# VHH binders against q9y6x5, part 177

Target 1, 379 residues: q9y6x5
Amino acid sequence: LPPKLLLVSFDGFRADYLKNYEFPHLQNFIKEGVLVEHVKNVFITKTFPNHYSIVTGLYEESHGIVANSMYDAVTKKHFSDSNDKDPFWWNEAVPIWVTNQLQENRSSAAAMWPGTDVPIHDTISSYFMNYNSSVSFEERLNNITMWLNNSNPPVTFATLYWEEPDASGHKYGPEDKENMSRVLKKIDDLIGDLVQRLKMLGLWENLNVIITSDHGMTQCSQDRLINLDSCIDHSYYTLIDLSPVAAILPKINRTEVYNKLKNCSPHMNVYLKEDIPNRFYYQHNDRIQPIILVADEGWTIVLNESSQKLGDHGYDNSLPSMHPFLAAHGPAFHKGYKHSTINIVDIYPMMCHILGLKPHPNNGTFGHTKCLLVDQWCI
Short names: E, the ipSAE of ESMFold2; O, the ipSAE of OpenDDE; V2, 0.75 times the mean of E and O plus 0.25 times the DockQ between their complexes.

## First folded at step 7 (VHH)

Design yb10 (framework vhh_7zox_3)
Fold by ESMFold2-Fast, scan of step 7:
Formats: structure tokens, sequence, C-alpha cells
Structure yb10 (fold): chain B 379 residues (1-379), chain A 118 residues (1-118)
């Protein structure tokens, strides 16, 4: 019987929430498993890019989902949340569920993970749910556990995605302790429900479970706005993405647009594509625009209007506020082990190892996750 | 714990005016993105207007130039001033709070009925 893995994401679960709020169910999970206190995500620190990095082990410039809003100058296609099912956007990488289905004659199952309702390289997750935010966590869990028990060939890789605490982080801001406490207590209860469901179905002892997230959250304010309209006239450029990383496609000479933007605000950095810092690994893709603007933490880029969110993410991936955590339990993992930091791209080769899959070339380093695993030595 | 209470609806003749109110408790109106959505008889929800954090406003094409959204920070209240009302504006109007890319606006209130008829 091949090893099995369930990968769970709670969107926008900032790592330091674990230190500031009570999580009795998650702490019980960790007590018999492992905790990575910080996961350094990829730039930009947005939902679609980071969820795809988790399952491909690639930087955004390599897997092609470089933002939640994109433009491809070669094909003249535009990507937004409404266009996410065009395979064109997802075909620059091979996610783990595709590898799982093609290498090992195994099935994959998915409850709402970004990309799993799209045929990628002509392969769609064996079992999946079309994305619908109104579907309850319980219904997603019911489908995943049914597929884990009732599939042939067997489901060996399953994913489960939940929109909180990201939705509430945007709405209330991460500094709203009253509302965030309520939301995070509910998430802990969902983790408790997950563990109890797996125990009742006889899955718990033989299933590897990873609980992680794509990014964190930082507080925004009406006092921290950058009005792009005060910098440059709309006739000089096309706006592909706005905040907190603006993607600018010039309509005139690139150098002229750059010169109009470069000194506009002390709270954003302006980069020609070739000058984007190497540490971001955000340069080598046609979907990355000729000029990008990167706002400082908590600053919002606007077009002569106010921000629509009290919390946001997308900022520099070196910021601790942008970092999620990773917790894991199962036969592959040590018990009661804490690790300080891994890179989000390291998750993919670790998962391939657990499943016995040959990873596609990737940006992760298997050595960074060795201390988590029972079949590895830790030095 | 967040509560929104809509009021100000009623029966009005075509060309008339109404002012809807939404009293908020459990969060601050001035620091949140808020809006109005409506549901006409036998139809789905339609976005009408919003006021973003910091005060910028948006309007559906069907109401632009006739409706005005505003806040009273001292009263923690959101308003919708409706002018030159048409029979097509007949609907239950809901106050909504906090746009979210996954959930949209949260029309958690009971709504207020607006009927435009002669």
Amino acid sequence: as target 1 above (379 residues)
Amino acid sequence: DVQLVESGGGLVQPGGSLRLSCVASGFTVSSNWMGWVRQAPGKGLEWVSDIKWGGSTGYADSVKGRFAISRDNAKNTLYLQMNRLKPEDTAVYYCATGYDEYSGFDPAGQGTQVTVSS
C-alpha cells in the first residue's frame, strides 16, 4: 500500500498568530508531530503564486503564476481570478498531483486548492471540487475523506484549502484582536474536527498530514497610501496589477516612464525588470512587466481612491509578517520536533520524498527538511 | 457580534426620494469598506453602491447620478440617498460590510423594503 499525504492550507495564517492566540487542537497535533515556526514564502506574497509554489517547488518566475493579475505580452492574454481556469497560465510547471497520477498509477484528490480544477498538461486531479467559496469546510472534508477511503487506483495525495484567516485578515486587519481571536478559535476547532474525522475513519495512524499556509498578513491604514495618479498620467502606461506590487506596462519609452515614477514616493521602490533584486527570484518570465513598483510594508498603492482592505499581503518575502508556518503529523514525521525556518519551495521535494515520487527540477533543497523526517539523519 | 440594522424604506411614487440608513455596531464605519446591495422580486442580488476605506465611492450604472452613498462617523451610520426613484428600483436593500475577494460584501442584515409604485 503506498504512503498517503493530505496537504491542508489555511489561507493567510501568519506564523506569529501561533504565539499570540490559543490553539489547543493544533498544539495537540504538533505534540505528536513537527512544527516549522516560519516558512519563507516566495515573492510576491500572494495566494495564487504561493499555493502554486508549494505544489511545484518553484519560484514564481519559473512556474508562471507571478501574480493574482497577469498579462502575457506575447499572447496578449490577461489573467485575473475569473480567468484562472485557462490551462495556458498553469502549464509552465508540473504540480505534484499531476506527477502523482503520471508516475505511480495513483489518484489525487482536491478540495479547492488553487489549480486543481484546471487541466494542467492535459491532466486534472482525479477527484476535485470546482472552486466555490460558499462550500463549507465540513463538505470539503467529507469529500476528501470519502475519496481517501473509496478510490481505485488509491488516492495517495489529497489537498484541502480553506479561505480563513485571510478573508477576516483583510476585512478586520490582523491587529483586531477581538475579531481575529474568534476567527482563529474557529480554525482551531476545524483542525480538531479534521483530526477526529481521520481517527474515526481509521486513517489517522497511516496518513501523513501537513497543515500550512501561503502567506501572512500586515495592518494597512488610510494614513499609508501611495497615489499613483500623482506620479504619472494614465496615458503613459497600462496597469496590469496595482497593490502592493504594481505591474506597469509602458505605452512610451520605458526609461521615460521609470523617470516619472522613481522619485514619486519614499514608501515604494521602483524597478526596471532587469534591476529587480536577485533575492526575489522575480525577473525571468514574460508575465513580469517591464517596470514593477514595490510598496513598503503596510503601504497601499491606489489610483486616487482609498484602500478596500484593513489588512493585506504581497509585500517583501523577507518580512516576518508575510511568513506562514508548517505543522505536520504522520508516519513520515518525527514526534515533538520544532524547526525554526524552511523555504516554501522546500515543501515540494519533501512531499515527493514522502510519496516516493521523482520530483521535477525545482528550487527547493531537500536537506532543509531532513530533520523533520524519521527516515533521514539530521546533520 | 457585528450587527447592521437597515431602515428608511417604504412606499414612494416614481420620481420621489428616500434615504436609507444602516446603523453599525461591533465595528467602525469610517475605517471599513461598506456598501448597499439589493434584491428585486424574483431576482438575484445586485450591487448598488459602495464607499471604500477613506471615502471614495462607486455606483452601479443603473443608479449613477441618482443615488449618493455617505457616512456619519459620529453616529457610526451608513446612508444611501435615493433620488428620482423608478419602478425598477423596487427591491429589498441590504447594508453590506467588508469586501473580501472570497466572500464579496457581507449582507448580514434583515434589509429594508423599497417599493416604487403609483
Scores: ipSAE 0.000, ipTM 0.112, lowest interface PAE 21.7, mean pLDDT 88

Design yb11 (framework vhh_7zox_3)
Fold by ESMFold2-Fast, scan of step 7:
Structure yb11 (fold): chain B 379 residues (1-379), chain A 118 residues (1-118)
Amino acid sequence: as target 1 above (379 residues)
Amino acid sequence: DVQLVESGGGLVQPGGSLRLSCVASGFTVSDNWMGWVRQAPGKGLEWVSDIKYGGSTGYADSVKGRFAISRDNAKNTLYLQMNRLKPEDTAVYYCATGYDEYSGFDPAGQGTQVTVSS
């Protein structure tokens, strides 16, 4: 029978939460599976970019979802919000569910993973739910398990996305141990729900399950604001994205805008597009604006207003606070194995291997994940 | 060894009611997450309802408001009260458990047949 894989994301699950809070259900999952302690995500460390990197194995400059708010200089289109359904934004890459459906004559199923409710290269996930944050985790799980057991052709790749702990991380900040403890306990209970549902349906022993996240979270403060209005007048530029990475489209000479911004704050780096550090892999796409501002960890860029966010993400991907983890269980994975670090782009070629799919060209390295897999020799 | 014995199925007309029972041996129902899954003819397994360690209950959308799960700890028995039955509820019903958090079970056991037909 073909191998099956369920990919689960808990948005904004910072890797070190595993060391600072109790996760009895997740720890039992890990005990009989594998744990990657840190996943180095792609820049910028935002939800839609990193979720698309997980399923394509590509840097943001290559897959085209370069931010949650975007402007395409060639077509003059604006990405209005992270729920935009225009296939134009998603068509620069081929996500794994499309490859699964086209290459193997198999079905894919999706509960809310970014991009799965959009036809990409004229292919939409065989079974999907239109994005709606009000839909419970239980309803998403009910649909996924029904589709895994009642599909023709068989569902071999399924995705499940949940908005927490990101929403609470923004509201309370990751240093609020009382509120974060409550939120993370609820997530651990949902992991317990997931495992028990799969066991009750006879799926647990033969299904590969990956639990991961797109980014972490860092503490913000009203004492760490960068007021962009103190540096430059609104008449000189169009703002495409604000914080913590500001995307600036100049209305005057680019060098003049750059000169007004470059010494604005000791807690913000200002880059002309061609000067963006190579290590970010964030340069070669028309949706990346001529000037990019990158705030230091925990600093918020504002327009003469206070910020209500006590936590945020989007910062430099070298920061451990921005890193998620990856845990996995199933017939493809070793039991009781811990690995230190992989790149988030490495998840895609690993998943292709598990499903027997030929990966599209990608930025991941299969060798980085070999030690997790029972059918590979890593020593 | 762990055993689950389902009973209470039968033939019923649309709009009727049945109560399924699952008698457990080799473990205690109060200490475990338990539920009901069903398999309609020619279909795969579908989750119907569960009762969690803390006593909270869950239901599939197709059965919400019609089915009620409960357990009797003294009798070591799990129940599913099925009301306002529909032809679509026709299936073999299996009692399911994770008697430890990460051990499998065989949902292909005997089960109990529910047929809703006019």
Scores: ipSAE 0.021, ipTM 0.602, lowest interface PAE 8.4, mean pLDDT 89

Design yb12 (framework vhh_7zox_3; at its last look DockQ between E and O 0.06; V2 from the best seeds 0.00; counts 0 for: pae O 14.0 > 2, placed apart)
Fold by OpenDDE, look of step 8:
Structure yb12 (fold): chain B 379 residues (1-379), chain A 118 residues (1-118)
Amino acid sequence: as target 1 above (379 residues)
Amino acid sequence: DVQLVESGGGLVQPGGSLRLSCVASGFTVSSNWMGWVRQAPGKGLEWVSDIKYGGSTGYADSVKGRFAISRDNAKNTLYLQMNRLKPEDTAVYYCATGYDEYSEFDPAGQGTQVTVSS
């Protein structure tokens, strides 16, 4: 049988949730498969960028999705979660579902994974759902599994996306044990539904399944605010993205804007584009604005008002609170194996290997995932 | 350039009604996730309502059943019908793109003042 792979993302699933809450279904999934306890995601630690990094193996500067909100100064185009359909934004990379789709006797399917409802390089998945947050997990799951089971050409790669526990993390904060316990229990139940559905359809034994996330969540507070209006008049710049990484497009001299912001708060680092730390791999793209503000963990950048968010993400990708996990099960994976850490870009070459696809040039290291795979030598 | 212009605010008695308008330029309202937020004196920014591209709507618990968000594609305008207004609804109301209770606020507009007082 040709290899098949289902990639599942639960948005904003912080890695240490696994240590602090009970996940009977997920733990059973892990017991029969593999776990990577911490996945170092890409900077900035936001939804669109990290999901595209998973499926391209590229840093944000390379695949061109550098934030959830972007502006291109040349074309004057804007990108946002409500305006993401222009292939212009996605065409700087080739995601794995396109590579797979272009292979002989293969097709791809997608349930609301970022970018999957956009023709990229003039290719779109044979089966996909337009993004709609009102569509239940069950409906998404039913469609994706039906396509995996009954399609011709066969669906060999599929993606499934769900918005929790991210939304709840924002609302309650990750430190709200009562509310987050309830939310995470629901997530575990959804994982149970996923496994049950696959077993019912006879897919469980032959389908490779990866369950992961794009980022974590840190606790925010009304006591940890950075008010930009206290430092600079908003008429001097255009705000492209706000918190916790602000993207600043100066309307006056860049140096003047920088000087007004550089000492705005001891809890915020201010970078000219050329001075952004190399470790972020967040410099070599025209879509990155001339000035970047990076708030410390748990601090929120605001404009003359307080934030009601109790949790947020997008911070330094070295912070444990920003890290998701990865679990996997299927013929390609060992059983009962746990691994400490990988980079999120490492997932792409691994998925390509599993599917027998030639990977496009990427920033992932296949060697980092060899120990997860039954057909590889563990170093 | 993207621009949002709010209007329709004013002074109204408790139990009264107002209809806010938001005219957009530089983008299409029907093709975007739109929302209303408000800022009361001495309080933080509060999410009020949103409407997604697909037409699904959301409301804060404090306004649910009283407020209704809608859009006119031909006029490229977003609306907020506010009924049974309360003193607690007094605030500056802002229109925003791609905004919900978990999104960042885009202060593109000047807002419109709503005052509910007897």
Scores: ipSAE 0.000, ipTM 0.227, lowest interface PAE 14.0, mean pLDDT 93
Fold by ESMFold2-Fast, scan of step 7:
Parts: sequence; structure tokens; C-alpha cells
Structure yb12 (fold): chain B 379 residues (1-379), chain A 118 residues (1-118)
Amino acid sequence: as target 1 above (379 residues)
Amino acid sequence: DVQLVESGGGLVQPGGSLRLSCVASGFTVSSNWMGWVRQAPGKGLEWVSDIKYGGSTGYADSVKGRFAISRDNAKNTLYLQMNRLKPEDTAVYYCATGYDEYSEFDPAGQGTQVTVSS
């Protein structure tokens, strides 16, 4: 019977939430599995880019989903909706569900993971749900478990995406302990529901389950705003993305736009595309704009207006507040093992190994995750 | 050493009703996660309904509004009341327990056959 893997994402689950709140169900999962305390995500630390990095093992400049809002200067196409289904945006990489379907007589299943309702390289997930935020966690779980038990060819790779705690992190901010405690307790209950459902259906002992996230969350404030309208007139540029990483397409000389922005705020770094720090791996793609503005942690870029968000992400990927965690359980994983840090791009080659798939060229390093696996020697 | 014994299945016409029972021994029904899963001919296991140890209940969309899960603590028994039965409900029904996430229990009994046909 081929190995099976269920990949679960709770959007915006900051790693240090595990130390500041109680998670009895998640801690039981970890006790009999593995925990990676910090996952260093890719820049920019946004939902669509990082979810695609998890399933491709590539930096954003390589897989092409460089932001939640994009413009391609060569084709003049706009990615104006984060749920855009044009394969053009997704075709610069091959996600794991496509590889899974093409290398063996296997099926993939997906409940809302970004990209799974799009035909990528003419291949769509065998079973999928069109993205709809109103669909409950329970309905997503019902479909995934149905497909895991009732598919031919067998479903060997399944994904499940949930929008919390990201939505509440934005609304309340991560420092609102009362509201975040309630939200995180609900997520822990959903993890309990997941484990119990898999046990009742006879899936638990033979299924590999990864629980992870795409990014963290940091506290924002009306006292920490950067007003671009104070520095530059709208007639000088087209805004492709705003906050906390602004993507600027100049309408006049690029150097003039840069000079108007470079001293705009002490809480914002301004980069010409070729000067973006190499450590970001955010330069070599036509969808990355000529000027990029990067706000300091907790600062919001605005256009002469207030911001309603009390929490945000997208900031420098070296910030611990931007880091998620990874927990896993199943026959491929050790029991009771803790690891400090991996890169988010390392998840892809690990998953390929578990499923017996040949990975496409990627930016991950298998050696970083091998200590998590029972069939590997890490000394 | 958990023992689950299902009963109450049978042949019924579409639109009919059946009540399934699951007698538990080796643990206390009132405080444990309990549920019903089913296996239709030629299919894998499908989750039908559960009752959490806190008393909250869940139902598969295919049975919501027609089935009701309950328990009798004095009899240490779990029930599934099945109303407005459809041919698609034909399956072997199994009582299952997770009993905490990491307890080592055999999750299913021998099952009870439900056949819905005219």
C-alpha cells in the first residue's frame, strides 16, 4: 500500500503562540510525533507566496507567486484577486500534487489549498474544492477523509487549508490575549476533531499528517503608519501592492521616484530592484517591480488614510514574529522529537521523500529535515 | 480492553426509520468521544456522526437533519436514530471511539447491516 500524506495549514499561526497559549490536542499530537519550533518562511511573508513555496520548495522569485497582488511587465497582466485562476500565474513551478499524479498511478485531494483549483501544467488536483472561505472546517475535513478512503487511483497526497488564526490575527492583533486565546482554543479543538476523525475511520496509524502554517503575525497600530502621499504624488507611479511591502511601478524616471521615496520614513527601506538584499531571494522575476518598499515590523504603509488592521504580516522573513511552526505525526516520523529550525522550502523535498516521488529541482535541503524521519540517520 | 457491540440494523423501505444501538464495555460512554462510521458496498469507511465527551454533536452533510446521535449513560449505550432513510444510506454501520486522541483502543465492533430498498 503506498504511503499517504495529509498536509494541513492553519493560516497565520505564529510559532511562539505554542509557548504563550495552551494547546492540549496539538501537544498530544506533538508528544507522539515531531515538532519544528520555527520555520523560516520566504520573503515576502504573505499567504499565497508561502503556501506555494511549501508545495514547490522554491523561493518566490523562482515559482512566480511573488505577492498576493502582482503585475507582470512583460505580458501586462494584473493579478488583482488573490483567488485568480489564470494558470499563467502558477505555471512557473510544478507543485507536489501535480508530481504525485504524474509519476505514479496516484490521486491528489485538496480542500482549499492555494493553487489546487487551478490547472497547472494542464494538471488539476484529482479531487478539489473551489475556494470559498464560507465553507466550514468540518465540511473540508469530511471531503478530505471521504476522498482518502474512497478513491481509485488511491489518494496519496491530500491538503487542507484553514483561514484562522490569520483572520483574527489581523482583526484583533496577536497581543490581544483574550480574543487570541479564544481563537487559538477553537483551532486546538479543530486539531482534536481532525485526529479523532482519522482514528474513527482507521486512517490514523498509517497516515502521515503534517500541521504547519505559512507565516506569523505582528502587532500594528494607528501610531505606526507611513503615509506615501506625504512623500510622492500619485501621478509619478502606479501602485501594484501596498503594505507592508509596497511594489512601485514608476511613470517617470525611476531615479526621480526613488529619490522622492528614499528618505520618506525612518521606518521604511526603499530598494531599487537590483539592490534588494540577496538574502531575500526576491529579485529574479518580471513580477517583482522596479522599486520595492519594505516597512519595519509593525509599521503599515497607507495612502493618506487610517488602517483597520491591528495585526499584519509580509515583513522581513528573518523576524521571529513572521515564523510559523511545523508538527508532524505518522509512520514516517520519529516520536517525541523536537527540532529548532528549518527553512519553509525544505518541506517539499521531505514530502517527496515520504511519498517516494522524485522532486523537481528546488531550493530546499533534504539534510535539514532528515532527523525528523525514522528511515534516515541524522548523525 | 474496549468492547463495542452494534445492533438495530435491518431491511427498511425508503422513507423509513431505524434506531441503531452500541453497547460499550471496558470504558464509560458518558465522557468519551463516540461516533458512527459506515461502509457502503464497494466503498471505504465514511464518517456519519459523532458526540464529543463535552456533548457537542457533528453530522455528515449527507445525513444532517435526518439522523440524531445520543447516549444513555445508565445503559452505557450510544444510539443513532435514522429517519427518512434513502437507498444511499445502505451500509454496514460501525460504532467507533477515539477515547482521547492517543488512547490505544480498537475503534470498531462487528457492525450492523442497514439495507434501504423497495
Scores: ipSAE 0.205, ipTM 0.677, lowest interface PAE 6.3, mean pLDDT 90
Fold by ESMFold2, look of step 8:
Structure yb12 (fold): chain B 379 residues (1-379), chain A 118 residues (1-118)
Amino acid sequence: as target 1 above (379 residues)
Amino acid sequence: DVQLVESGGGLVQPGGSLRLSCVASGFTVSSNWMGWVRQAPGKGLEWVSDIKYGGSTGYADSVKGRFAISRDNAKNTLYLQMNRLKPEDTAVYYCATGYDEYSEFDPAGQGTQVTVSS
């Protein structure tokens, strides 16, 4: 009887939303399971990189999805977070759904998790939805539960992705209590619907469910802008990504571009690739550009006459505002247990353990998640 | 104030072409992540296409190969070239600034109606 796991992400769900807003359904889920209050994600704290880190256990430099916008200097290929299904970008790692469905008598299913509509290593999730933001949560859930309940060979690993509260966090900012309360109430209702659907279909007692996110959100302001055009001409570089981590490909001598940028703002750190702090694990991939600019929390790198967002993410992964949470329920997990923190890369080896999979080489530490699991000696 | 003015919609037969324009004021289109979204009768907003700060473009699967997004910095204008139009492309089309995640755009203009019917 193989164990089953459903991995759910609500994009941009900052960990402290749990303390600052009401979540009756999510709190009931947590009460009957486990909570990790802060998940330290990977740098840069963007959507595609962190979703791929969850399912590979790898730092961005190792799995190759280093940002939402990328350039590969060897192949001259460009990646956009809008719809690039070229397996080239994804093939530097093996995500868990590939490993899972290559096991005898197992399938994987996916409702829009980043990368699940791409044939990675010539393998695509056994059941999947092509990404389309107009598809409701209800439809995504209906497909996932149908596949979990009716497939042969059985679906043992499934993913479900939802775009909120990230979109609203960008629009309103995390400190807009009225608008964010409305948004987060809707998300809590969706979690209630998820649990109710699983109970009604007879899945709840034997399915392991992880509810997590990729990153948080910080408040932005018109008072916290770094105007890149004020310190360097566009002709000196190609802009691969802008904010809050700018990726700069010099068109002239790299040292000359660096010198023009290094004093641009006291609220921005400028790194040559070899000088990127070791704690970021963000150096050893050709897709990481020769110069990166890292804005301080809540600061926005802009060009002349750029419009402004009220919330953003992508900042230093040590910032609590960038951290999501993790909650889990199911036969593999303790009940009523809280844990302070794990690294986002630790989720992968934990999921492999739950599913009885041999993990690929990865950056996670199984020991960090032992106390969440009923079958582990925890001290 | 930031303003986006869409135009270029109309009635067209299946297989026809239209070019939508979006003139921006209060900001520069080339300095922003810009996109097109549409709303079909009785439906929600659907992402169609976008163009990022550095010129990278994205397209919904339903329009890929038929639509092309572009911009003209001198005119501060975003374009959507729409070829081989189908009845399912019938919608009000809006341009918007993006939030840097997937296709979450918030339109600010009046939109322009595209109707594909014989």
Scores: ipSAE 0.013, ipTM 0.549, lowest interface PAE 8.1, mean pLDDT 90
ESMFold2 (binder alone), look of step 8: mean pLDDT 79; pTM 0.803

Design yb13 (framework vhh_7zox_3)
Fold by ESMFold2-Fast, scan of step 7:
Structure yb13 (fold): chain B 379 residues (1-379), chain A 118 residues (1-118)
Amino acid sequence: as target 1 above (379 residues)
Amino acid sequence: DVQLVESGGGLVQPGGSLRLSCVASGFTVSSNWMGWVRQAPGKGLEWVSDIKYGGSTYYADSVKGRFAISRDNAKNTLYLQMNRLKPEDTAVYYCATGYDEYSGFDPAGQGTQVTVSS
């Protein structure tokens, strides 16, 4: 029977939370599996872009989900809701569940992973749940395990997404030890529930499980605001995305808008599209706007108002605070192995290898993850 | 050496009740996360209910309000009280534990058969 993989994401799980808090269930998972201490995500370090990079192995400029709010200059379409179901936004790449279903007639299952409730290249996940944040982790887990055991063709790839600790990270900030310890203990309990359910159903020993996240979180403050209204009048531009990466569509001459924004704050960088640093791999897509503003870590771009966010993400992907981790367990993985760093785009070709799928062209490097795998030579 | 022995199944009419028991050996039920899974004819394993270290209980939507999971620490036994049984509850019921990392891979013994029919 073909190998099986469950990919689990806890949104906004900053890598160094593992060192600052106790995770008995996750630690037991890691003891018999592998841990990658830091995953270098793609820029911008936001939920939708990075979740799509995990399942496509592509930079944002290549897969087309370049932000949580987007505008396409060629078609004049707006992506203003993170739950937008227009296939147009998702069709610039082929996610792994589509490849899984089209190769060897296998099924995929999904509980809330971004994009899984959208037909992409006329293919939707075989089993899925329409996105609804009110659905409990337990209900998501129940559906995933039911589909893993009761499907023909067999479910070989399954995804499970959970909104925490991102929501609490925004509300309290990552340095609020009292509130973050409570939410992280709850997440560890959910990991315990996940492992226990898989053991009880006889899935644990033969299922490959990856637990990861899309980004981290950094502390913000009312003392670290950039008021865009003090830089430029609203009549000069259309705002496509605000903070911490602002996407600016000029209504007048681009150079004039750029000159009004440049040097307005010592705590943000202003880039013309062609001047965006190559290391970001954030330039070659019609959905990337003519002018991009990038706030320094912990700074929030606002429009003449205070921000309620005590934590945020979206910042430079070189920042350790923006990095998630990856833990994995199962027949494909070594036991008790620790690895320092991989790129988030490397997850896709690794998952294709585990499932026996031919990957679509991608930006990942299989060699970066081979030391995690029992069927690969690492020395 | 962990052993789980299920009992209490049988034939019952729709609307009836049964109480399943799971006697544990080699570990302490009060200190462990435990649960019930079932296998209906022609289907794979389906989760039914579990109970956590702190006593919190969880149920599949199909059984919520009808089934109750509990423990008797003195008897080192896990129970599943099944009320208002339906034909779709017909299955072999197994108990499982998270005492060790692989204890749930092979459910204990043959399970206990529950048949809901006239």
Scores: ipSAE 0.006, ipTM 0.431, lowest interface PAE 11.0, mean pLDDT 88

